VHH binders against Protein leg1b (leg1b). Designs and how they scored, part 22

Target 1, 342 residues: Protein leg1b (leg1b), of Danio rerio (Zebrafish) (Brachydanio rerio) (q4qrf7)
Amino acid sequence: AVVTENGLPIQWRKAPSDLSHLPISNTGVQVNPWVYSQRMTMLKMVINATNAYMSSMGPGEQENPLWSLPLQLGWKLKSGRLADPTPDSSSTCGSEASDPVCISPLSFFGCVNYYLSVLPFLAAVETGVVSSGGHQMLIQVPAEVAQDYCSSYSDCSTKHPNTMAKWHLFFQSLRQVSQSKESDFNKKDSILGLMWAAEEESIQTASGACTERQKLYSSPEVSFQQSSVNLGAFISAAHYHASIERSGKFMSHLPSRVLQEADSPPNIADLSTEENHALYMLSWMNSINQLLGGSLVDLWRKAMCSAQAREKGQAFLDDLILDPKFPGSSLWSIICVMSTSC
Key: E = the ipSAE of ESMFold2; O = the ipSAE of OpenDDE; V2 = 0.75 times the mean of E and O plus 0.25 times the DockQ between their complexes.

## First folded at step 7 (VHH; framework vhh_enristomig)

Design k05 (from a03 with S56R; at its last look DockQ between E and O 0.01; V2 from the best seeds 0.00; counts 0 for: pae E 22.5 > 2, placed apart)
Fold by ESMFold2, look of step 7:
Structure k05 (fold): chain B 342 residues (1-342), chain A 119 residues (1-119)
Amino acid sequence: as target 1 above (342 residues)
Amino acid sequence: EVQLLESGGGEVQPGGSLRLSCAASGYTFSSYGISWYRQAPGKQREWVSTISTGGRTNYAESVKGRFTISRDNAKNTLYLQMSSLRAEDTAVYYCAREYTWLYGQFDYWGQGTLVTVKP
C-alpha cells in the first residue's frame, strides 16, 4: 500500500501545525476529529511537541516513535478504511477527493484511530507537553455514536481511566527520562516501553468500544481487524521503534483496500505478494494465539525480557511480516525465537 | 554460497583508529542481522557489536563509545569503526551472520582480520 507522500504521512502538509483557526466557543476550541486534517493536526502537534525529548532514538526528528500514528491514519485513508461501511450509504467520508476529507464515525479503523489520536492529544495537553493556548479542547462527537467516544480529558479519564493514565504517564515522564543518567540505549527502551504501554491500552480499549462496527464488514475484513489488534500485543511487547522509515515500510505491506467476502489470504489476486504475505502471517498469529487461549502472546511477552531481547524481537517482527520468503508460519519457528531470547 | 570476508586489520599504536570491513556475498545481505566478534589468542570469542536488518545497533560495554558499527546495504558491506584503541582490543575480528530463527546463534562466520594494538 501507498503510505507516504514525499516521505511524510498522506496529506501531512495540508494539515495546519496548530488549532489557532478553529471556532472558539464559550467552553473552548471546537475540534472536529471527524475532519481528517484536524485529526492529523492533533497528531502533528503531539509529534512536534515531543521531538525535544527523543534524542535517544537517534539523529533527526524522523526517529520520533510517534510517527506510527499519523502514518497509520494515512494508510487508513488511502486503503478506504475511513469510509462508512453501511450498505447504500451516500457518505463521501474516507475519500481523498472529498472536501473536506472526513472520517466516518461508523468506520471501525476510524473508531480505533480516535483512541490513538484524540486520547493521546488530550493527555498531551493536560500534561502541558502540547500547548492549548489557554483554551479547553472541546471534542465534537456525533450524537448517534456518542456512547462510543469521549469528548474531553475529564470525560475520557472517567470513561477510560487506565488508558488515560498510561498516556498521561508517558507524556509526564518524557522530560525525566530524557534528562536521566541512563545510557541512550536504556533511555530509548524506557521511552518506547511507556509509549507502547499507552498505545496497547488504547488499542485494547478501542477493540471493545468499536466492536459493533464490525457487523457491517466482510468476514475477511473482520478477521484482518482482529489480527491487527492481536499484532499490537506483539509490537508493544517488543518496544518496536516506529520511526517514519520503519513504520512506513511496515505499513506499506498492509492491505491497500478493504477486504471482500471472496478474498482468501494469501491468494488475493489484486494484492501484492507482500500484502498477501502480511495478511497470511497476521491471520496465522491470531489464529494460533486464539487456539492457545492467549498463551502465544504471553510467551512472547516473557521472551521480551530485556532491552537486548526486545531488539531481537523487533528484527523478528520485521522479518516475519515483511519477508515473503520467511518460513515463519509454523508454530515451531515462533517458539524457537522465544526460547532463545531469555 | 554464503561468504563473509573481513578486511582492514593491521598494526596500530595505542589511541589509534582502524576501520574494519566485512564484504558479504551469496545471500540477500539486507535480510539478516550481522555482528562483529573478536577472539584474543588463548581466549574465548566475545561479542563486540550487532546491527539489525532495520539498522538498530548494540554494543558490548567494553567498546561502547569507542566503536561504531554500520552497514551499507547497497554495497553489501558491514563496517566497524574503531577509535581510541587499547592493548586489550588486540584480537582477530570476525563478522557473523545472525540466524534469524535462533537469536544469539550465527550460521556463517568470516575467516577474520587481525588487529594488533602495540602495548
Scores: ipSAE 0.000, ipTM 0.104, lowest interface PAE 22.5, mean pLDDT 83
Fold by OpenDDE, look of step 7:
Structure k05 (fold): chain B 342 residues (1-342), chain A 119 residues (1-119)
Amino acid sequence: as target 1 above (342 residues)
Amino acid sequence: EVQLLESGGGEVQPGGSLRLSCAASGYTFSSYGISWYRQAPGKQREWVSTISTGGRTNYAESVKGRFTISRDNAKNTLYLQMSSLRAEDTAVYYCAREYTWLYGQFDYWGQGTLVTVKP
């Protein structure tokens, strides 16, 4: 899949750097996250505001681990996963050709991304990491599906207290961790741990909120959706350093289009070998985890027992997903061995 | 040609009520969501309320519980019933057609109707 434009997320440059152009109510700025550019702007603001705390990640702002979020959003757009999945829908929403580009609230991945964009943004604003210009942020929600989304920090905190608390903790801790006397290695691991804790919780929250949307997709796409959620657990446990480069490379192996009923990885004709492999491996991982009642993820979490172990885990995940020659049959045995090393 | 025409504005005392109308023409009214916005003097335009094609409604927090949006598809008309009006509700009120079924995305605006809340 195409996941970057000139090394940046899809339509990154088209998104404003702030929300100053948006309507203001008596109580705050009204943000519409169902407009692609506005959602991207929220993420852009978060990344820009956190760059100062990410020196332990490496040189340059490209090392900010939050880059995975806008890249994911871009991938979703480019692959057609932000569109209305309703059969025979005449809507052009979610299409790159639409102006402005919008996100369908019925999109599963659009829904999931909501919890990975709006919630962290609101938390960043609340903690003062992102400047709001003295305004509260109000999130617009589509009337027909308003029950699935939250409209403010307060509302989101009420509906999803654990998720918002983790984001709050992440943003609140950035300054403290970055200014600590710990090694860069430890700082990096700590920051990533906090970030992924919040992201993982967001994905879990989204899974609950977005589940009904799965009924609108093909069986293979639903399988992929579930596999993606499962992958999130592995990535989170490993404290994956989701720099723009690493994330971009990783996501380039994700499917470039919505899967149809006839699609069966690893033998999807119009997808690349890399895409087919990634799909197959994700499916395999999820299938094994399901078969084992979740014990695969638990074992993986145990294996990720130290910063060093997690670094190895990251490399493992890269090999697993990115190497078409990776033997999927070895997944369980490798994880078992890793777990015994802790 | 798509046209939206607001009416019903006027002067009212605090605590009073007012009903706005938006007459739509030039398109299939029932096929589109439609919203109310308002702009106070010296302020930016702000969202007030939306009613979807399916009749689901949403409100800005500032007007929730006081304003009621409704539509009559047979008459191609949007309504905003305003109650418990406050000074801060003073604004030009606009109706806007949603160009998608999504909330807050619009392509046509009316000329507006002025609502003034003062003692």
Scores: ipSAE 0.010, ipTM 0.210, lowest interface PAE 10.1, mean pLDDT 91
ESMFold2 (binder alone), look of step 7: mean pLDDT 84; pTM 0.840

Design k06 (from a03 with S56R N58K; at its last look DockQ between E and O 0.01; V2 from the best seeds 0.00; counts 0 for: pae E 22.4 > 2, placed apart)
Fold by ESMFold2, look of step 7:
Structure k06 (fold): chain B 342 residues (1-342), chain A 119 residues (1-119)
Amino acid sequence: as target 1 above (342 residues)
Amino acid sequence: EVQLLESGGGEVQPGGSLRLSCAASGYTFSSYGISWYRQAPGKQREWVSTISTGGRTKYAESVKGRFTISRDNAKNTLYLQMSSLRAEDTAVYYCAREYTWLYGQFDYWGQGTLVTVKP
């Protein structure tokens, strides 16, 4: 799949750097996260506000680990995963050609991304990491789907207290960890640990809140959606450092279109060998973990017991997805051996 | 088969200029960041410059303002324009495809091209 434009997320440069262009009233700024550029702006504001605390990740702002979030949103747009999945819908949402580009509230991945964009933005504003300019943020949610989307910091904290608490803790902790006397290696691992704890909780929350949307998709697409949530548990446990370039390599193997009922990885003719491989491995990991009652993920988490082990785990995940010759049948035994190192 | 082939090295007077090329083959060049490294005699290999898939550039402090990295995705070629060369710039220059920049993991390297700046 196409994941970047000139090394940046799809339509990144079209998104303003802040929300100052929106009408401001005495009641606040009305933000519409169903306009693609406004959701991208929320992510941009969070990344820009956190860059000062990310020097332990390496040189330059492209090393900020939050880059995976706008890259995922761009991939979702490019692959048609922000569109209304309803058969024969007249909606043009999710099309790069639309003006403005919109996100369907019925999209599964649009729903999941809400929990990875709006919720962290609200927490970043609440902690003061992102400046509101003294204005309340009024998040639009269509009435027809209001039960699925919280719209303020207080509303989100009431509905999803663990998720909001983890995002709040991440943003609260950035200055202290960045300024500590720890080595850059330890600072990096600590920041990544806090970030992935928050992102994993968002993904788990979204998998529940967005579930009804799965009824609108083909069986192979639903399987991919479920496998993606399962992969998140592996990535978070390894404290995966998702720079722009690393995320771009990984996501280029993700499917470039929504899967159809007849699609059967690894034999989908109009997808690349790399896309077919990634789909096959994700499905295999999810299936094995489910058959084992979660034991595969549990053993992986045990193996990810130190910063050094997590670094090796990141390399293993890269090989698993990016190397078409990776021997998937030995995955369980390899993870078992790794877990005994703790 | 991934291959990186450097060229353009040679002998130069102090203050002179030189342009290095790295021809890439066997993979989708535009999908990867790529870097220049150098190794002076008896020294550890050191990072010089990086260009991302999107064209963002970064430079080691010792070369900033004197070296310019660029890429031509249509020709699968990485370049390093070197100017105001100093004796300290004498080294074998390598291009390297960066898999995980922060962890120092380098999955493919060129064989190198020698740059000599005479005193």
Scores: ipSAE 0.000, ipTM 0.109, lowest interface PAE 22.4, mean pLDDT 84
Fold by OpenDDE, look of step 7:
Structure k06 (fold): chain B 342 residues (1-342), chain A 119 residues (1-119)
Amino acid sequence: as target 1 above (342 residues)
Amino acid sequence: EVQLLESGGGEVQPGGSLRLSCAASGYTFSSYGISWYRQAPGKQREWVSTISTGGRTKYAESVKGRFTISRDNAKNTLYLQMSSLRAEDTAVYYCAREYTWLYGQFDYWGQGTLVTVKP
């Protein structure tokens, strides 16, 4: 899949750098996350505001681990996964060709992304990392699906206290960790740990809120959706350094289109070898984990017992997903060995 | 005032072709998606096809491979090229402007043009 434009997330440059152009009511700034550019702006603001705390990640702003979020959003747009999946839908929402580009409320990945964009943004604002300009941020929610989303920091905290608390902790800890006397290696691991804890919880929260939308997709796409959630657990446990480069490379192996009923990895004709492999491996991982009642993820988490182990785990995940020659049959044995050596 | 005016309807034999036009006025045509709908006698209005501002097209399953939607922004005109027409394609065809900002709702409709497919 195409996941970057000129090395940046899809339509990154089209998104404003701030929300100053949005209407301000008596109660606050009205943000509509169902407009693609506004959602991207939220993420942009978060990344820009956190760059100063990410020196332990490496040289340059490209090393900010939050880059995975806008890249994911862009991938979703580019691959058609922000569109209304309803058969014979007349809506052009979620199309790159629409102006402005919007996100369908019935989109599964759009729904999931909401929890990975709006919640961290609100937490960043609440903690003062992102400047609010003295305004409260109000999030617009479509009336027909209002039960699935929250409309403010307070509302999100009420509905999803654990998720919001983790984001709050992440943003609140950035300054402290970055200014600590710890090694860059340890700082990096700590920041990533906090970030992924919040992201993982967000994905879990989203899974509950977005589940009904899966009924609108093909079986293969639903399988992929589930596999993606499962992958999130592995990535999170490994404290994956999701720089723009690493994330971009990783996501380039994700399917470039919505899967249809006839699609069966690794033999999808119009997808690349890399995409087919990634799909197959994700499916394999999820299938094994399901078969084992979740014990695969548990073993993986056990194996990710130290910063060094997690670094190896990251490399393993890269090999697993990015190398078409990676033997899927070795997945279990490798994880077992990793867990015993921890 | 926003106006949509359909034309090009008529009688055609099964297997024949017909090209419909929708002339738009009263707004910036290029800034909105626009769609074709049809309503057969005694049936509900159904979606046929949509073309976005950037030219992305969508079709109902019933017309895929047979109908082609296009637009000419310079002429403020929407087109529907219909081929391999069937009896079940008989309907009044309407063009509708899409409110693209939120969830693909439609806010303006034409008066329609009648297409009759009969031997």
Scores: ipSAE 0.019, ipTM 0.354, lowest interface PAE 6.3, mean pLDDT 92
ESMFold2 (binder alone), look of step 7: mean pLDDT 83; pTM 0.835

## First folded at step 9 (VHH)

Design m01 (from k02 with Q105R; framework vhh_enristomig; at its last look DockQ between E and O 0.01; V2 from the best seeds 0.00; counts 0 for: pae E 20.3 > 2, placed apart)
Fold by OpenDDE, look of step 9:
Structure m01 (fold): chain B 342 residues (1-342), chain A 119 residues (1-119)
Amino acid sequence: as target 1 above (342 residues)
Amino acid sequence: EVQLLESGGGEVQPGGSLRLSCAASGFTFSSYWISWYRQAPGKQREWVSTISTGGSTYYAESVKGRFTISRDNAKNTLYLQMSSLRAEDTAVYYCARSYTPSYWRFDYWGQGTLVTVKP
């Protein structure tokens, strides 16, 4: 899949750097996350505001682990996954050609991304990491599906206290960790741990909130959606360093279009070998985990017992997903071996 | 009952101007974002412009610089001033009560008014 434009997330340059152009009411700034550019702007603001605390990640702003978020959003747009999945829908929302580009409320991945964009943004604002100019951020919510979303930090905290707490902790801890006397290696691991704790919880929250939307998709796409959620657990446990480069490479192996009923990995004709492999491996992982009642993820978490182990785990995940020659049948055995080292 | 009634449509030459109106009733007009949409023959309905409760305006790229959306809350009326009209602007123009821009599912729609741009 195409996941970057000139090395940046899809339509990154088209998104304003701040929300100053949006209307300000007596109650605050009204943000519409269902407008693609505005959602991207929120993410952009978070990345820009956190760069100063990410020196332990490596040299340059590209090492900020939050880059995965806008890259994911872009991938979703480019692959058609922000569009209305309803058969014979006349809506152009979620299309790259739409003007303005919007996100369909019926989109599963658009729904999931909401929890990975709006929530962290609101937490960043609340903690003072992102400047709000003294204004409260108000989030527009679609009326028909209002129950699935929140409209402010307070509302999100009420509806999803654990998720918001984790984001709050992440942003609140950035300065403290970055200024600590710990090694860069330890700082990096700590920051990533906090970030992924929040992201993982967000994905879980989203999975629940967005589940009804899965009824609108093909069986293979639903399988992929579930596999993606499952992958999130593995990635999170490994404290994956989701720099722009690593994330971009990883996501480039994700499917470039919505899967249809006839699609069967790894034999989807119009997808690349890499895409087919990634799909197959993701499906395999999820299937095994389901078969084992979640024990695979548990074993993986056990194997990710130290920063060093997690570094190895990251490499393993890269090999698993990105190498078409990786033998899927060895997944269990490898994880077992890794777990014995902890 | 929520009602939107468009008017002002007609035939105009390329480069000409036209002003559309939308009369709203049955709801607190000032509390809602209001939008213009248009649908050309054989094409899908497309977003044209939105004005927020705070008076912020948004435009499709295709109409930026040519169209101006405005509202009179005292009169419960939405306006669309169209200038430099082109053939591709030919469409039925709809007024919609939109909570958010480009949100297609939950809008109340008027009956539409036809705008024809012909030489």
Scores: ipSAE 0.000, ipTM 0.208, lowest interface PAE 14.0, mean pLDDT 91
Fold by ESMFold2, look of step 9:
Structure m01 (fold): chain B 342 residues (1-342), chain A 119 residues (1-119)
Amino acid sequence: as target 1 above (342 residues)
Amino acid sequence: EVQLLESGGGEVQPGGSLRLSCAASGFTFSSYWISWYRQAPGKQREWVSTISTGGSTYYAESVKGRFTISRDNAKNTLYLQMSSLRAEDTAVYYCARSYTPSYWRFDYWGQGTLVTVKP
C-alpha cells in the first residue's frame, strides 16, 4: 500500500498551513471538511501548533505522535475509502483525480476520520493551542447527514461530551506536562496516554455515529471496519508512539483497496502477503474479543500497567500485525501471560 | 447458504400478463429488502422493483403502473405481477436480496427466469 509522498501524507503539500484562504461568513471562518485539503489543513494546523510541546518524543518534528492522523487520512484516500460506497452514485468523491478532491459524507472511514480530525481541531482552537486569528470556526455539514456530524465546539461538546472533554484535556495539558519536572520517558508516556484516551474515545464514538454507513459495504469490508475499531483499543492501551516512520510502516500493511464480497483473508490474490496477514490478524483479534465478551481487550489493558509494559506492548503489536511469520495462534496465551505480570 | 429461485417466465403476447415468483431459502426472508432486476441480451442489468421489510414498494419509471411487487413472508416468496407487457420488457428477470436486512445494496442473486414478449 502507498501511504506517503516524499515521506509525508498523501497530498500534504497541497494543504495550506492556515485558514487564510477560506471564505468568511458573518459568523466566522467557513471550513468545509468534505474537501480533502481542508480536512488535511485542520490536521496540519494541529501538528504545527503542538510541535513545541513534543520534545520528550525524541528529536525532530517527525516524532510528533499526531502524525498518525494525517497519514491515516492519506491512506483512506489512496485506498478508495473516502468514496461514496453506493453503486448507483454519480459522486466522484474519494478520487485523487477529482478537483477538488472531496470526501463523501456516506463513506464509513470518511465519517470515522471526521471524529479524528474535526473534533480535535475544534478542541485545539478552543484551548488556544491553535490560534483562530480571532475568528469563530464554523464547520460545514450537509443537511441530509447533519444528525451524524457536529459542527462547532459547543455542538460537539453537547452531542459528544466525553469525546470533547478528552480532546480538551489533552490539548489543555500539553504545556503543563511538557514543562513538568518528570523524566522525558514519563513525559512521553503521559502525553501519549492523554492523546490515545482522546483518540480511542473518538473511534468508539465514531463507530456508533457512523454505523449506518457499514450497510453500504461488502461483508469483508464491514468486518475490516469493525476490526479496525477493535484494534484502536489495543493501540490506545499501549500508548503507541505513532511517529511518521511507525505510522507509515503500520499503514503500509493495511489493505490498499476496499474489500469485495469474494475476498477471504489471508487468501486475497491481488493483495500482498503483508496486507493479507494484517487483515487476518485484525479479524482474528476482533473475533476472539467478541467471543470472549470483551475480555481480550480487558486483559490487554491490564497488561499495559506501566510505561515499561506499554513499550513491550508496542513491540508485540508490531510483531503480531506486521510480521507475517508471527504465529497468530499464540495471541491469547501471550496476552494472558502479559496480564499476569501486573 | 442463501438461495433464490425464480420461476414463472415464459412467452406472452404484447399487452399480456405474467406473474413471476422467487422462492427464498437460507435466511430470514422477512428481515430483508428484496428486489427484481432484469437483463436484456447485450444490455446492462436494470433495476425493476423493490419491496422493503415494512412493505413499502418502489418501481422503476419504465414499469410503474404496470408491474406490482409483493411478498409472502409465510411462504418465503417474492412475486412480480406484470401487466400490459411490451416488447421492451423481454429479458431474464432476477430476484435479489439486500446485502443487509435494512439497506438498498443487493448482492445475492437468483439464476433468473426468461420473459419473452413476442413483437
Scores: ipSAE 0.000, ipTM 0.106, lowest interface PAE 20.3, mean pLDDT 85
ESMFold2 (binder alone), look of step 9: mean pLDDT 84; pTM 0.850

Design m02 (from k02 with Q105Y; framework vhh_enristomig; at its last look DockQ between E and O 0.01; V2 from the best seeds 0.00; counts 0 for: pae E 19.4 > 2, grease 24.9 > 24.2, placed apart)
Fold by OpenDDE, look of step 9:
Structure m02 (fold): chain B 342 residues (1-342), chain A 119 residues (1-119)
Amino acid sequence: as target 1 above (342 residues)
Amino acid sequence: EVQLLESGGGEVQPGGSLRLSCAASGFTFSSYWISWYRQAPGKQREWVSTISTGGSTYYAESVKGRFTISRDNAKNTLYLQMSSLRAEDTAVYYCARSYTPSYWYFDYWGQGTLVTVKP
């Protein structure tokens, strides 16, 4: 899949750097996260505001681990996964050809991304990492599916206290961790740990909130959706350094279109070998984990027992997903060996 | 079937006025936010104005004080009164329905009506 434009997330340059152009009511700034550019702007603001605390990640702003978020959003747009999945829908929402671009509230990945964009943004504002200009941020919610979303930091905290707490902790801790006397290696691991704790919880929250949308998709696409959620657990446990480069490379192996009923990895004709492999491996991982009642992920978490182990785990995940020659049958054995090393 | 049909476009001199209409059908008009957009040749489509179900109006900075959006729910019709027209207002004007009865600018579009401001 195409996941970057000139090395940046899809339509990154089209998104404003701030929300100053949006209407301000007596109660606050009106943000519509279902407008693609506005959602991207929220993410952009978070990345820009956190760059100063990410020196332990490596040289340059490209090392900010939050880059995965806008890259994911872009991938979703480019692959058609922000569109209305309803058969024979005449809605133009979610189409790249539309201007401005809209995100369909019926899209599964659009729904999931909401929890990975709006929630962290609101937490960043609340903690003062992102400047609000003294205004409250008000998030617009679709009336038909209002129960699935929240409209402010207070509302999100009420509906999803654990998720918001983890984001709050992440942003609140950035300055403290970055200014600590710890080694860069330890700082990096700590920051990534906090970030992925929040992201993982967000994905879990989203899975619950967005699940009804899965009925609108093909069986293979639903399988992929579930596999993606499962992958999140592995990635999170490994404290994956999701720089723009690493994330971009990883996501380039994700499917470039919505899967249809006839699609069967690894033999999807119009997808690349890399895409087919990634799909197959993700599906296989999820299937095994389900078969084992979650024991695969548990074993993986056990194996990710130290910063050093997690670094090796990241490399392992890259090999697993990105190398078409990777022997998937060895996954269990390798994880078992890794777990015994802790 | 949701349908939006714009009308009222034409040629006008700078400083002139024009009133656009958008006839809606196939849905409960009064329950939705409705918006105007425009697209000039070679440019991106841009937001012009929105009217809420409660009658609140919003405008792009470029048209504030010159354009007035209104709706007649009984007639299922959206209006855009344009005054003090400028050359830069030349564009195809589209009406758009919100995806839900909420703060969404669009999901369905009309075919558009051309407004040309020429000396």
Scores: ipSAE 0.000, ipTM 0.224, lowest interface PAE 13.8, mean pLDDT 91
Fold by ESMFold2, look of step 9:
Structure m02 (fold): chain B 342 residues (1-342), chain A 119 residues (1-119)
Amino acid sequence: as target 1 above (342 residues)
Amino acid sequence: EVQLLESGGGEVQPGGSLRLSCAASGFTFSSYWISWYRQAPGKQREWVSTISTGGSTYYAESVKGRFTISRDNAKNTLYLQMSSLRAEDTAVYYCARSYTPSYWYFDYWGQGTLVTVKP
């Protein structure tokens, strides 16, 4: 899949760097996250505000681990995953060619991404990491899906207290961890741990809130949606460092289009060898984990017991997903990584 | 059985000090990140402070410079030294443990100790 434009997320340069161009009412700035560029702007503001605290990740702003969020939003646009899934819909949402590009309220991945863009943005504003210019941020929520979303920091905190608390903690802790006396290795692991705890909670909340949208998709696409949530648990446990380069490589192997009923990984003719391999491995990991009642994820989490083990775990995930010749179907390979790490 | 027992709460005048304790049992205390949270009546539980296994300390902006978190691994006890107390600090204070040292996944919570700051 295509996941970058000139080394940056899809339509990154078209997104303003702040929300100053938006209408200000007597109740606050009216933000419409169903306009693609406004959702991207929220992510841009969060990345720009956090760059100063990310030196432990390595040299340069491209090492900021939050880059995975705008990259995945761009992938969702490019792969048609922000479009209305309803057959014969007249909606143009999710088309890169539309102006403005909109996100369908019926899109599963558009729904999930709301919890990974709007919620962290609201927490970043509330903690002062992102400046609001003294205005409240009010998030537009379409009436037809209002039950699935929240519209302000206070509303989101009431509806999703654990998720908002984890994002709040991440942003509150970021300066202190960055400026602490710990080694860069420990700072990096701590920041990544806090970030992934918040992202995993968002994904869990989203899987519940967005579930009805899955009824609109083919069986293979729903399976992919579920496998993506399962992969998130592995990535979170390994404190995966999601720099722009590393996230880009990982995501370039994700499918370039929405899956159809006849699609069967690893034998989807119009997808690349790399895309078929990644789909097959994701499906295999999810199926085995479900068959074993979560035991595969539990063993993986236990094996990710130290920062050193987590580095090995990240390398294993790269091999599993990115190397078409990797014998990832071997259960023994996974067990060996787990045993040698702890 | 994993157990976290908070103590040291009470009534205090503005500007006063208190020291909270959290006695831990049933697990290897030194291997876990431990945090303080607080909850005022009718409000959401909010994070106060965290201490890592390596002794690094983290504070919410509202308490920075006034509160000090520490741990005594020999006594399996977490502390929160509170000074320059304000009415806004009135809350039930909880300690919490991460289930694994690699995560901020908090799997055990104490019952809490009440701190009341009066004029």
Scores: ipSAE 0.000, ipTM 0.139, lowest interface PAE 19.4, mean pLDDT 83
ESMFold2 (binder alone), look of step 9: mean pLDDT 82; pTM 0.833

